# VH-VL binders against q9umr5, part 17

Target 1, 268 residues: q9umr5
Amino acid sequence: SYKPVIVVHGLFDSSYSFRHLLEYINETHPGTVVTVLDLFDGRESLRPLWEQVQGFREAVVPIMAKAPQGVHLICYSQGGLVCRALLSVMDDHNVDSFISLSSPQMGQYGDTDYLKWLFPTSMRSNLYRICYSPWGQEFSICNYWHDPHHDDLYLNASSFLALINGERDHPNATVWRKNFLRVGHLVLIGGPDDGVITPWQSSFFGFYDANETVLEMEEQLVYLRDSFGLKTLLARGAIVRCPMAGISHTAWHSNRTLYETCIEPWLS

## First folded at step 1 (VH-VL)

Design f8 (framework fv_tarlatamab_arm2)
Fold by ESMFold2-Fast, scan of step 1:
Structure f8 (fold): chain C 268 residues (1-268), chain A 125 residues (1-125), chain B 109 residues (1-109)
Amino acid sequence: as target 1 above (268 residues)
Amino acid sequence: EVQLVESGGGLVQPGGSLKLSCAASGFTFSTYAMNWVRQAPGKGLEWVARIRSEANSYATYYADSVKDRFTISRDDSKNTAYLQMNNLKTEDTAVYYCARTWDILTGYSKYFDYWGQGTLVTVSS
Amino acid sequence: QTVVTQEPSLTVSPGGTVTLTCGSSTGAVTSGHYPNWVQQKPGQAPRGLIGSTSNKHSGTPARFSGSLLGGKAALTLSGVQPEDEAEYYCLLYYGGPYVFGGGTKLTVL
């Protein structure tokens, strides 16, 4: 029998967005138990990411307990960051494949319709003034806002991403690293035509330097210092990179070719 | 279906010139870097040259053994890559393969996933 | 002149596990060398297996995996099949040019 699959949605999203993904899984892996978590849906997806991590943790514990063979996580967009933290804070997770669908793993620095709706008068160059305030850090999108021109403010003010990436020290860092390293496979998916995640290489742990030149994962201090285990996972052969062109941000969970190429092989 | 087809190989005298073509189909050619790799009879693979995509300004790279003698180029409108070989030597005798590598903006190549069938170049008098 | 070194030959029994390694004369092989692995059977063109240390070509069987091991790139075959008998080449990136290893002839006995 196939391992159960747990799905975690993204910003302004809900379980309904994954109806096509569920069809694909049922076709290729009939009998798979798939649970799409109905937590922090719609506007509630703006709640601070640590609050979301706690809620999702409570939901996944009984699912993992019932599956001694292990489970797979499929985590979309912002949901990939929730899953990153979940794997670090859980001392007893039994996740085999963590499949990250176009998630801003090193952060976000780009103008999107979501940002314009939330902060109509802001440009990406000015959003640091809002996001790196105590008020701004009460919104999930600001928890992973990473302005490459104000890296000092990001490091000091980020209550979530800078901590989970080990870019700023935390007392729990050693335990978080140990927990995260229990994952069987880290499957990273993303692409240049996403249109929302900026830079799109953030889905692969790449990010802008101060000149907005993208540096890949292997050039990041997070990787070089092995802050939460990326270097160890890569050496173990546990990191899978599956970039695909031609897929917009809202299509990662509903494209059959992407599913067959990047997701299906990891759902044993 | 991804397909790469090499052509232009043949017998040529030392000091001569030859131009190889690699015709691509079944994918968005302009997003890939193109490589030439050769294999002398009974020997291993040797990487020869690479040309990057337009997004990376068509940057070119060559093995030391062919620098200043070989020129790699491409025509994205024809989905074709070329290798112009000048001042050929007997040690250039080999099967020449073209191979693609995905060429994102940062130049991060995914893998040499698809290869052509090869074209034989024999340099002899 | 940069040299990439592979075992010249390895033998493995059907169903067994074998690891091929790929070393560089410049020092430790890292993920920054974007190790590629290609397979070539007699009389055939090379076939891509793995790139960027561990990223598989879509047609690569599940039994193949790539990693970094002891300062070298590694290709591991688990549950080897007779059709896996072939030459295996590694290819390392040096900031512009690529350099192939000498190849490993894998014999499935």
Scores: ipSAE 0.000, ipTM 0.409, lowest interface PAE 16.9, mean pLDDT 88

Design f9 (framework fv_tarlatamab_arm2)
Fold by ESMFold2-Fast, scan of step 1:
Structure f9 (fold): chain C 268 residues (1-268), chain A 124 residues (1-124), chain B 109 residues (1-109)
Amino acid sequence: as target 1 above (268 residues)
Amino acid sequence: EVQLVESGGGLVQPGGSLKLSCAASGFTFSTYAMNWVRQAPGKGLEWVARIRSEANSYATYYADSVKDRFTISRDDSKNTAYLQMNNLKTEDTAVYYCTRSGWYEGRYYYMDVWGQGTLVTVSS
Amino acid sequence: QTVVTQEPSLTVSPGGTVTLTCGSSTGAVTSGHYPNWVQQKPGQAPRGLIGSTSNKHSGTPARFSGSLLGGKAALTLSGVQPEDEAEYYCLLYYGGPYVFGGGTKLTVL
């Protein structure tokens, strides 16, 4: 009688990446219905995040309707941002555990192989010129690019992350906050050896200040203002932080110790 | 009760334009996404275009074969969906069907209701 | 580009059982693709049979059932009737656009 699990993949990902995760779930929670959503896979993962949110919403509605006692979400990398927005825009979601698996919740600022593939002539210091344009905002990775040296441009131009984090006001903010707060548990997972998510503390709502010193979640304006409910969730005991060293970005869904420590306890 | 009725088909010359209409009745039109699907003589079904509901900002999607030539639109006040077809090619000759996508009576039935179709012939 | 593959043709005897499958070039077909099955008889408009993998439309006979099987969507007919001879199309959802399979011509002999 375990709740169904919905898995949302990351950038350039596919359902095959989760075969070990499915094996682990089957071993510890036999009979669990696990759906890995094969939408926006490969190059389609570059589509604007709001477009992805709307598509995943259509996929998730019938799954949630079949599970009156609730569902769990496991959302990997970029997929964790999709799930953040999904929980805010859905007036009727019944998500118990939202498991965010190394997702850049406060954004990304780092020179990684993915960035060099997409923008080979750009350095992280110059990418703001591309990402904070209307053209750049048509790419998912630019939707969560967060340059700490051009925070004014991020706040003005980000069409996705600044809005879902409540860093820029939106008419729907009160409804989005109410919807998000219905989640049972927010399980945050990440670690220093990820190698892609920069800073890695972004997975825990930490981020760089203007000097590239990481400030943790409790020092972020988004938390202090309780813009979408982080402070309320923490006070409720609903936020779980599970950092683990020694795990690279593409290994979060295939490490047994990580699964047993950080994921398994939240799959009732 | 629930029905879709297509109209506007006919004979047109290559390079010409034609606008199809799909009149809906018997359901709350504004909450459904609407689609156009075509079928060339003796061939299979091909999805052409989709327009989502107001809740999804009327987002539109097109098959690669018709991108830049066809435009799907809707008028919720008239319970009608449209397909504006420009720069028509002989390969566009087909019966064009209107269909809704969404759920029905709490069950999930995507593309459950289809119209009878309207024939578009692009002259040889 | 994305291709949805069906068996081109299948033959079944009256009263028999037959399963049609629907695969995607993008990988395993999941419930998130909302597999749809439509029936079309010669000279007629298509008729919706099943949506969201296994949910029957009003008027779909009890002998039709939908499922996911081996990474594909499946349509099973149990106790086939002569009137079931038709072309069957599957339709998969890709987060905005849809793609039809090539169709399976079911012959009842």
Scores: ipSAE 0.000, ipTM 0.386, lowest interface PAE 19.4, mean pLDDT 87

Design g1 (framework fv_mavrilimumab)
Fold by OpenDDE, second read of step 2:
Structure g1 (fold): chain C 268 residues (1-268), chain A 123 residues (1-123), chain B 111 residues (1-111)
Amino acid sequence: as target 1 above (268 residues)
Amino acid sequence: QVQLVQSGAEVKKPGASVKVSCKVSGYTLTELSIHWVRQAPGKGLEWMGGFDPEDGETVYAQRFQGRVTMTEDTSTDTAYMELSSLRSEDTAVYYCATDYYGSGSYYRPFDYWGQGTMVTVSS
Amino acid sequence: QSVLTQPPSVSGAPGQRVTISCTGSSSNIGAGYDVSWYQQLPGTAPKLLIYGNSNRPSGVPDRFSGSKSGTSASLAITGLQAEDEADYYCQSYDSSLSGWVFGGGTKLTVL
């Protein structure tokens, strides 16, 4: 039998957004138990990411317990960060494939519709003033806001991304690295035509330097330092990169070609 | 800073078991990854077991599987290594070691070492 | 017989430059795993000397340097001093063995 699949949605999403993905899985892997977790839907997805991590943890623990052979995670957009954190805090998870579906794994630094909704008068160049305040960090979006021009503020104020990246000191960094390394495969999916994730290479742990030049994963300090295990995972062949063009952000979970090429191979 | 203090020297007969302890201070045991390495007299270092980055868990070297048991008591911050069915070739200094992780710093494997425990196996 | 191969001994006069080689394979150094080096003074526990192929912990003089290329690594010591007389071990991780591996060790003698 196929391993159970757990799906974690993104910002402003609901389980309904994944109806096509569910269909594709059922067609190609009949009998697969797919659970789309309907937690922190809609506006509730703006809650602090650590709060979301706790909620999703409570939901996945019983699923994992009933699947001794392991489970697969498909985590979309913001959900990809939630899942990464989840795997970092769980010392007993049994995740085989962690599929990060167009997730800002290295953070976000772009003007998007999501940002305009929350901060209609703010440009990305000034958002650090809000996001790196105690008030701003109460919003999920700010939890992974990564301003390349204000690295000090990011490192000191980011209550989420900087921690799971091991960029800021905390007492659980070693344990979190250990826990995350339990994953069998890290499947990174994203593309240049996403239109939301900025830069789109963030889905592959690429990101801006101080000059807003995009550097790839292997050039990132978190990789070079192996702060949370990326270098180790790459060395053992556990990281899969699946870029695809022509897919907008809201279509990653609904595109059949994308599913067959980047997702399906890792559900067995 | 981390300190590892190991138990004293042991003298054992062939076929017996030995259990070496490694007490951690400076950090809690739950925050550290403990490894065990031995060194026969005049010989090189040999990894026995500990955290495996590929498996993401504590594992034993193939050579010692079935004969070595590594345990931890988090209440006392003490790690243990028990080696059974001792042979003369098991005579060695046994070390516990731990990795180092610091935010903004590179991962350092086996950065801290205990003082070593001499185990002598003789009839 | 060690997974990583080192010369059993090297020697040099004070002030000279010496190098210690560490030869691995595609399942360890060649697989992308970092190489660390340890110094072991007589009668003491090993001490981390180099990590991440070329990084020095605090307190380690810059006359110690590490490099990695392909399936091999090298430790270089410039300005050799009497206090450098010790055993040196390279270390890496081996995916085929699913464990950490050490070189056979190199005894450095300062003449």
Scores: ipSAE 0.005, ipTM 0.499, lowest interface PAE 10.3, mean pLDDT 92
Fold by ESMFold2-Fast, scan of step 1:
Structure g1 (fold): chain C 268 residues (1-268), chain A 123 residues (1-123), chain B 111 residues (1-111)
Amino acid sequence: as target 1 above (268 residues)
Amino acid sequence: QVQLVQSGAEVKKPGASVKVSCKVSGYTLTELSIHWVRQAPGKGLEWMGGFDPEDGETVYAQRFQGRVTMTEDTSTDTAYMELSSLRSEDTAVYYCATDYYGSGSYYRPFDYWGQGTMVTVSS
Amino acid sequence: QSVLTQPPSVSGAPGQRVTISCTGSSSNIGAGYDVSWYQQLPGTAPKLLIYGNSNRPSGVPDRFSGSKSGTSASLAITGLQAEDEADYYCQSYDSSLSGWVFGGGTKLTVL
């Protein structure tokens, strides 16, 4: 029978967004137990990411404990960062496939309607003033704000992403790396027409340098130093890259071709 | 707070059409997903259709496909539901209801309801 | 006939606990779609009572609670009061119908 699937939503999102995804899973893998976590929905998705990680951890522990054969994670947008941290802080996770749907794994640097809703007079060039303050770090979106023109501030002020990516030293880094490496497959999904995740290559661990030129994963210091295991996973054949054009940010969980090509093969 | 005010009661002959309006106040119509739900006397609630924000389109329940048309005038913050080829079994209270997805909650409950419009179909 | 099955009636005395079940299938509650509950007092429009399986809107007393397990959901009312006498409806999304579905409704009588 199929391993259970746990779904983690994104910013200003909830379980309702995944109705098409659940339909696809039911059609191709009938009998799969799918749990869409109803935590930090809507405005609660703005709470600090470490708080969200704690809440999601408490929810996934009993699911994993009852599935000794393993589980799969499907994590959308901001939810992909929550899942990144879960895999690092859990000493006993049994995740087989971690499927990251258009998540800003190296951070975000773009003017989106979500940011304008929260900070209506701010532009991406000025958001570092708010996000890299102690007050700003109380908002999830600021936890992964990565201004390539103020990388020194990002490294010093980021309470979440810089630590999880091993861009700043942390006492638990070795344990987090060991835990993350327990994952069976890291399936990265994203594309150029997303329209929200900026740069879109952030979903594949690529990101801007100081000149806003995108450097891919293999040129990142995080990869070269193997800070949390990306180089080891790639060498093991455990990283799957599935880019697809023509898909907007809110459509990754509702496109049948995307599901059949990038998700379905990894739901054993 | 959102308020939904519906048009008054209607009495129609079989075969006629009825158009019910739902005026939104307290928020703009563009921030809301409007649904239509009916309830026959002594019966339960039946969803007829509504705006699906995931698709960006209005979706109709299969039972009403071809007979119902739901439209919106954002300039007047008014939603409309027109049901054609009326039968006696269409006698019901018709409600407009909304989920306010601009609230930052994406559970999509029908959190605000109009007062209802009684439509009676009789010969 | 309803896609979601509720008992047609339930009753209890003041101060007691009652539960109202809502049974779905693999295409709705079993597929992971959230359940909302609505209270309809005689002669009035339905009012949202519970959303997202277990959340209460502002103004709804904590004696109303919701839960979900497998293909079913349940509404629990503790400390039953005369004012709770109403019809209660569960609601979810159904993927096979591509639309919203309601339970048949449960009439709660406070004895």
Scores: ipSAE 0.000, ipTM 0.446, lowest interface PAE 14.9, mean pLDDT 87

Design g10 (framework fv_mavrilimumab)
Fold by OpenDDE, second read of step 2:
Structure g10 (fold): chain C 268 residues (1-268), chain A 123 residues (1-123), chain B 111 residues (1-111)
Amino acid sequence: as target 1 above (268 residues)
Amino acid sequence: QVQLVQSGAEVKKPGASVKVSCKVSGYTLTELSIHWVRQAPGKGLEWMGGFDPEDGETVYAQRFQGRVTMTEDTSTDTAYMELSSLRSEDTAVYYCATEGYYGSRSFPGMDVWGQGTMVTVSS
Amino acid sequence: QSVLTQPPSVSGAPGQRVTISCTGSSSNIGAGYDVSWYQQLPGTAPKLLIYGNSNRPSGVPDRFSGSKSGTSASLAITGLQAEDEADYYCQSYDSSLSGWVFGGGTKLTVL
């Protein structure tokens, strides 16, 4: 039998967004128990990410308990960050494949429609004034806002991304790293035509330097310092990078070719 | 579900120290943020200390700095609060509480509480 | 003396609506920090009643509601019942004190 698959949705999404993915999994892996967690849907996805981590953690624990052979996680967009944090705080998870589906794993720094909706008068160059404020950090989007021109503010004010990245010291950094390293495979999926994740390389832990030049994962301090285990995972062959062009952000979970190429191989 | 079980009542002399334990179950201690809150008889709740995600460490209320120490034993999933130089005004029920370890000041509240430990300081 | 100010007592008859105010400042509620509310029945530990200004944990009836505006927050209880007689505390974070703060508490009496 196939290992159960747990799906975590993205910003402003619901379980309904993954109806095509469910079809693909059912066709190619008949009998797979797929659970799309219907938590923090719609506007509720704006709640602080740590609150979401708690909710999703409570939901996945009983699923994992009933699957002693392990489970697979498919986490889309913002959900990918939720899942990474979840795996960091859980010392007893049994995740085989963690599939990060077009997630801003290294943060977001771009003007997007969803950002404009929340902050109509704010440009990316000025959003740090809001996101790195106490009330700004009550919004999930600000929890992974990563302004390359205001690194000090990011490091000091980010209540989520900076912590799970180990960029800011905290007493559980070592434990979180150990927990995250329990994952069998980290499958990173994204692409240049996403249009939302900015830069798109963030889905592969790439990100801007101070000059807005995109650096790769191996050039990032979090990798070089192995702050949460990326270097270790890469060394053991546990990181899979699957870039694909021609896919918009809202289509990553509904593209058959993408599924067959980047997702299906890791559901066995 | 998370449960917090605290140690029993204590009677101390002025100047002594007291160490209250809080054993967590259902979740591991590493998954939880433990806070300590006390309540003097007939009085309100007073926060003593807990994890501060901004500082990335356990922070103590200014009133107790230098006199309180909060520690954790992850091998036994037990949190401890030690208060030294006890005085009569420290007579109170001491609670441990958790909101989960979610590293955010925006995380809404302490959703699970221990049963409380009565500490009496008298000469 | 508490950082957050609450009325010392409120009362209401069964079935009525009562509100408990929580007044803060620019360094806590006014700074954008969330407000939580706790119910403490006589002789028991506090129980989380409201978190994130207006969210109810599972098991809390919808007749309890919270709101926040400016430097103040409010807990509203509709359809007051005898079992609601308890002490209620608001909580937030204060940046000037670098710590969590509670209100002075409000004793709710059901007449």
Scores: ipSAE 0.005, ipTM 0.497, lowest interface PAE 10.7, mean pLDDT 91
Fold by ESMFold2-Fast, scan of step 1:
Structure g10 (fold): chain C 268 residues (1-268), chain A 123 residues (1-123), chain B 111 residues (1-111)
Amino acid sequence: as target 1 above (268 residues)
Amino acid sequence: QVQLVQSGAEVKKPGASVKVSCKVSGYTLTELSIHWVRQAPGKGLEWMGGFDPEDGETVYAQRFQGRVTMTEDTSTDTAYMELSSLRSEDTAVYYCATEGYYGSRSFPGMDVWGQGTMVTVSS
Amino acid sequence: QSVLTQPPSVSGAPGQRVTISCTGSSSNIGAGYDVSWYQQLPGTAPKLLIYGNSNRPSGVPDRFSGSKSGTSASLAITGLQAEDEADYYCQSYDSSLSGWVFGGGTKLTVL
């Protein structure tokens, strides 16, 4: 028997995006109970991430309670950040594999199509003015906007990512770290041809320095300080990195080779 | 697969109004941004209006404001575009189209289109 | 006229490369708004070919590519095939009109 799988979608997304993923899981792990959470769909995905975390938490609690053997999470794009926070705020989660599909784990700094769709006159160099305002922080995409040229503003104004990454102090940081460390496996997936997540290495906890040179996870202060447990998880052998070239942002959940290589092995 | 199926051809007199429907199948209307684009015979594409996520509301092109109304009936997954005070130059194929799904949305970026509805305005 | 200017026609032989320009102004492409491209085969609805200046939807061949510079955008088609014969439209947002605008269209003839 296989553990249940919970799927969390991304920005401007819904359960419809995962029809191919469900087909793949059914083929390789027949009988798996897969729940694609139908919350914060489409435009509601712009709601503040802490609001989304609360809603998804309420939905996952009964699923986890009915599966004492554990569950797996598959979290796509922005949804990977929702799942990061879920694992930290839940004192009793029983997640085995947390599979992060091309999620901006260290943040986003790029002129993406849907960001310009929301803020059409903004360049990435100027978006900090909007995102690091109180109004901007009411939009999910601004909750993980990480301008490497205004890191002081990011640290002060980010109401979500800076806190969940332990980049700014929070009273709950110790508890969040202990909760996150209960995860069995952190499976990180992403690639250079994504075209949306910028830098693409953000999916692997890499990110730009002030000169826009990408530094990998092991060079990040959050890793070196072990702020929320990355160094501990890596030492435990619990972090899996699965980069794949040739996959665009909207194709991570519909590519069979990616599924077989990066996802299938972690769905016990 | 998401499909947009539009109502059939219409013939109207000048001064009348026309209401074109766009039925969403394979997905729910509530999570799609529907736009309306027209094309006069032998001419180019003209955006009439649609849902603007930045405004959080339906917006209309300036030249159609006061004449066009775009509505949705979520119980039947059907979008509507009504154009009033019809003139001969309103003769065109009218399309409904939706912005990207499968996890990405951009505008412009209408990735699913209805088959079009021919509206002929003649006396 | 059209807010975005395209050449009315372009032609090429099978296997050749062609480019279609889309010229805007400071209120649209020059203001930083992205450009999308549509292909319209005779008697059919338009098909999204490129969005966000250079991104291809699933199913669009690699021989189609988009680029943007200053107030203009360009669609490049390599390895021309007979099936590429169609009308092509660019699209952007115009801040002075507070709405979306299309180019006048370019008829591609494969000789």
Scores: ipSAE 0.000, ipTM 0.396, lowest interface PAE 16.1, mean pLDDT 86

